# Ledger of designs, part 8: VH-VL binders against o52749

Target 1, 162 residues: o52749
Amino acid sequence: MTIDQMTIDQMTKIFLADKESTLNLGILLGETLTAGSVILLEGDLGAGKTTLVQGLGKGLSITEPIVSPTFTLINEYTEGRIPLYHLDLYRLEPQEVLSLNLEIYWEGIEIIPGIVAIEWSERMPYKPSTYINVLLTYGDEGSRQAEITPFNCTISDLIATK
Short names: E, the ipSAE of ESMFold2; O, the ipSAE of OpenDDE; V2, 0.75 times the mean of E and O plus 0.25 times the DockQ between their complexes.

## First folded at step 5 (VH-VL; framework fv_lerdelimumab)

Design n2 (at its last look DockQ between E and O 0.81; V2 from the best seeds 0.00; counts 0 for: pae E 3.3 > 2)
Fold by OpenDDE, look of step 5:
Structure n2 (fold): chain C 162 residues (1-162), chain A 121 residues (1-121), chain B 109 residues (1-109)
Amino acid sequence: as target 1 above (162 residues)
Amino acid sequence: EVQLVESGGGVVQPGRSLRLSCAASGFTFSSYAMHWVRQAPGKGLEWVAVIWYDGSEKYYADSVKGRFTISRDNSKNTLYLQMDSLRAEDTAVYYCAKVPYSGSYTHFDYWGQGTLVTVSS
Amino acid sequence: SSELTQDPAVSVALGQTVRITCQGDSLRKYYAHWYQQKPGQAPVLVIYGKNNRPSGIPDRFSGSSSGNTASLTITGAQAEDEADYYCSSRDSSGYHLVVFGGGTKLTVL
């Protein structure tokens, strides 16, 4: 794939039959993504955003329990293959999110690059130049669907490993 | 050219108060967080406090919490450090320091020359 | 509060290479930044982040990191490099907080 092709958004839809499927998608992402990757997570309450991040952690070989950062806002896990920075913007308005200076996590200037996973990313007043958007929606009979859209990057390697 | 000039240092007795100022020029002061760092005579550097670009957030070292107050006047391009209940261990050269980017960065690309505060009975 | 530790003193012969190391838990997730301080002067930033050198800093200065350590390397030490060197990083107890190492006095022989 050419550089120009890598900048083309290629949306992929994945059926998630159950919670384990969501977790496995996270595991795959954790195994394949590189340091500097940003995952923006969208979906209603209970759609499986935290479950997906738990999968990320498992894919990164993080043994520490990954919990929702709803109250802490930011949880950092540094014992995996690469660091995982888990953020949750559920309680914040866009103006409040500005005060967090989230770019510190993906700019790689002061914080060691890792995977940045942001729940409720729709509350971000701005987005990084490169990221993967994951929209989790409810399906029938308790199933879910993930819509993965790369922005200024490609997920071709992720698709190949499915 | 970026310039930071500290003032307000001097000799004070324990328990007294002192207010330091840092006059900034050569950059858009209101766009950057500002820090205070101190250095006791013959000792190492110790971070003291930070204030957000608009003053909305402030953080302090444990050693000065409850006693020191960081503030700023963006209309005057001036950073302040109000030091109350001063102790002998507060004796140090106090530096104001600038971060290179807007946001919550913590490395300092410019320092003032410092102002000496001596707390002694 | 986090702690960063440095050797209090190191020496290097003129023209030789020296490495000053900083160690602390915060360095597992944060980069270290390095400051040079000469007697009677304010600190000067010489390295920040992974290996970023501010303008005006000679290319003989470089930075590296591994595990819970960070290092400043001077390749081809000059007489004017004799100074105190401090590492710094974000505090692991609060990422808005800053911590400094104890400093390393570098003597150029």
Scores: ipSAE 0.724, ipTM 0.884, lowest interface PAE 0.6, mean pLDDT 93
Fold by ESMFold2, look of step 5:
Structure n2 (fold): chain C 162 residues (1-162), chain A 121 residues (1-121), chain B 109 residues (1-109)
Amino acid sequence: as target 1 above (162 residues)
Amino acid sequence: EVQLVESGGGVVQPGRSLRLSCAASGFTFSSYAMHWVRQAPGKGLEWVAVIWYDGSEKYYADSVKGRFTISRDNSKNTLYLQMDSLRAEDTAVYYCAKVPYSGSYTHFDYWGQGTLVTVSS
Amino acid sequence: SSELTQDPAVSVALGQTVRITCQGDSLRKYYAHWYQQKPGQAPVLVIYGKNNRPSGIPDRFSGSSSGNTASLTITGAQAEDEADYYCSSRDSSGYHLVVFGGGTKLTVL
């Protein structure tokens, strides 16, 4: 299975029947995305954002537990294929996000490039020049949907070289 | 030409206070984070503190936390280090340093020549 | 507490190649930066990030990294390269904290 797009900025909807479906989407992204990829995660509490990041970790071959960074704000994992930088902005106001200077994680000057996954990214007062937006919403009969929208890129441009 | 000129160093007894200044010129001072780095005689470099370009964020090494205060006056293009409760181990040359980009980078493209602080009874 | 470890001294024959190393767990996430300091002078940035050379730094200086180790390489060492060399990086224990290695004295024989 491939997650490539033929054009930039095209939205893709994916039906997620259960938690395992959300995990498998994360695994695919973790196996295929290149260093420097930024994933902005949106959705209500319980929509599956942390489950998707756990999938990212499994796809990267990270074996340590991936937990919500609610208390730490930022968790960094270097065990896998490339680093995973996991952020959760739920408790922050946009002005507080400014003070964190998060752009250091995707500018690629001082921090070794990896996958940046930001939960509650709607709290950001600014965004990277390129990113993948993933909106997780509740669907019918207890299912979920993932709306994947690349911004200023195509997903095929971000797939790791095999 | 970028210039950073430290001043305010000298000899002081333990437990006393001293205020260092760093006069900046040749760049837009208010766009850059500024750092203090020190070097004890015959020893290596030790990072001391940082202040964000607008003064909104300040961070300190554990060795000086609670005793030193970094500040800036962007209208005067001046960086300060207030050093209280000085100890013998604070004896060092103190450098101010700037980052090369307006932002959160931690590599320093320009350094002052330093000012010597000696804490001795 | 993040720590960057450097050998305290290294020697190189004039015109030969030398490598100065810096080790630390934070270097798995953050690139090292390298400073040259001659006696009585302020440090000078010679390499930053993966292998970026500031304007005015001779092309005989280069940087590399692998795992938890960063290296500064000087090819064709000159007498004027005799100096102390420090690596630095971000400290993974706190946002915007900086850590320096202990320094390496390079002697050009």
Scores: ipSAE 0.313, ipTM 0.749, lowest interface PAE 3.3, mean pLDDT 87
ESMFold2 (binder alone), look of step 5: mean pLDDT 91; pTM 0.935

Design n3 (at its last look DockQ between E and O 0.29; V2 from the best seeds 0.00; counts 0 for: pae E 5.8 > 2)
Fold by OpenDDE, look of step 5:
Structure n3 (fold): chain C 162 residues (1-162), chain A 121 residues (1-121), chain B 109 residues (1-109)
Amino acid sequence: as target 1 above (162 residues)
Amino acid sequence: EVQLVESGGGVVQPGRSLRLSCAASGFTFSSYAMHWVRQAPGKGLEWVAVIWYDGSEKYYADSVKGRFTISRDNSKNTLYLQMDSLRAEDTAVYYCAKVPYSGSYTHFDYWGQGTLVTVSS
Amino acid sequence: SSELTQDPAVSVALGQTVRITCQGDSLRKYYANWYQQKPGQAPVLVIYGKNNRPSGIPDRFSGSSSGNTASLTITGAQAEDEADYYCSSRDSSGWHLVVFGGGTKLTVL
């Protein structure tokens, strides 16, 4: 794929029948994404955002329990293949989010690059130049759907391994 | 200009308590995590404690856990260290240190000049 | 708690290059930060993260990392660089915790 093609947004919709399916999507992402990757997670409460991040951790071979960072705002896991930085902006207003200086996690200047997963990313006052957006929505009979949209990157390799 | 000024140091007997203060100016105090770092005479630096920008999170070194309490008053731009059950090994210059952002960061871009605490019988 | 180790003392001739090394398991996961301390003064941040200099720090100071080690390099040592240098990083037992090395006394000859 050419550089120009890599900058084209290629939205992919994935049906998630159950919680395990959500977890498996996370696992796939954790196995395929590289250091410096940013995943922005959107979806209503209970849509499976944390479950997806738990999958990421499993895909990265993180054995430490991955829990919601709602209260801590940030959880860092460095025991995997690459670091996982898990953020939850649920409790924050955009102005408060600005004070966290989120770019520290993906720029690799102060913190070793890893995968950054941000829940409630719609609260971000700004976004990185490159990221994957994952929108989780409720489906019928307890199912969910993931809408994955790459920005200035491609998920073709992820689709191939699905 | 960022300024950090520690106070409250002095000579105390073992088992007694002491409260240190750090007056901050030149920046929005309430937007930054703050740390305490100490240095025994002629020895190296030892991290003591950290408090989140809004006071919601606190963490301590094992050497002071259960005895020291870090706190802050953002309305007064002041950081505190309550030291209880003091020991001889707590003798040190105590520095307050600032981090660059509101998150839990581990490098300190500004330090105070420190205040000396001497614990002796 | 994690441990960071440094040589207690090193020397360098004026105008020459010296490297101060820090070693510890935490450095496999975290960047090291470096502080300069002169007698009777508070520490001053000289290098942080991958290789960043705060404003006011001369460009002769640089940082690097490899494996479980981090290094502070002074290229063209000056007389005023004589000081104690401390490495620091997050603690492996808790990423909210901080650990310091034992410090290295640098003498400029």
Scores: ipSAE 0.545, ipTM 0.852, lowest interface PAE 0.9, mean pLDDT 92
Fold by ESMFold2, look of step 5:
Structure n3 (fold): chain C 162 residues (1-162), chain A 121 residues (1-121), chain B 109 residues (1-109)
Amino acid sequence: as target 1 above (162 residues)
Amino acid sequence: EVQLVESGGGVVQPGRSLRLSCAASGFTFSSYAMHWVRQAPGKGLEWVAVIWYDGSEKYYADSVKGRFTISRDNSKNTLYLQMDSLRAEDTAVYYCAKVPYSGSYTHFDYWGQGTLVTVSS
Amino acid sequence: SSELTQDPAVSVALGQTVRITCQGDSLRKYYANWYQQKPGQAPVLVIYGKNNRPSGIPDRFSGSSSGNTASLTITGAQAEDEADYYCSSRDSSGWHLVVFGGGTKLTVL
């Protein structure tokens, strides 16, 4: 299991040998993260952001196809253990992001809390007070690396208790 | 002491126009989205329209789209509803309503007492 | 389907518990809000979100939700609770669009 460091309080770097490794990281996060968790995804085109979110869906027991919301901007899945809110900000300017009022997804007042996964989060003009940042970068021979950084939280506080 | 006071209701013939106003006080009007909600006599509540705090976004119920225009004047703390091409089914008490926080909240903590619009031939 | 469905009428004996139900697809994603309306008066917000009660609303009012269904519960119903009750929610097709249920007339016997 490549994410055994999920219980630490600090940034963690994880080697991802292939696409299946990226998918399995997503599965583990989807199985363990609690409602209200925000995952900010960064990385170049093709770095594996959508593959990670597909893993999140699988870990949540979502059977619907999870596809890039590049044109819809937001895809919402309520089938699984807790909701998955999948956002892709690739095509948006910061002022357009402001009009979406993304804070409703993590405030838990009007929308039922779930896991929020935001692709191209570097386009956000503001961030929640608590989140997990995942930076996906290219490595050698088709591999990837995930840099997982909790902000104002610990990973153990965000995982479901057995 | 939040207050919302609607005015401009009355009796009009089908096909005519009417403009409603909602005077707001007791809060920073320019920080909140504002809504119109209507209620036909003896019937339930029907959402009509919303306007964003700065007027940049407007959305309408299908039943009024293309005929009604929501607007606001933040310098006068006033919300408006321009109703064109009125139909008998537009007969209702019209309420303006406030959300409790800025942003995209859609629950209304304060309502006006309403103004009656009657469309009859 | 963005429609919210409520039973048109419900009765409760004085002092007993009653549940008013609201059902619709939007409630899979969004909490319901609940309004009380007396004849000739504007609606009054009694519950919003999961189970938030505005200042001045008695503790006997509570809200709950599961799946596509939300409920307003009045524990120990009083004569003054006799009114029409409306649920509302965000329309799942639009972020600033609101939908109301058809209303439930509560009679306190």
Scores: ipSAE 0.067, ipTM 0.676, lowest interface PAE 5.8, mean pLDDT 86
ESMFold2 (binder alone), look of step 5: mean pLDDT 90; pTM 0.934

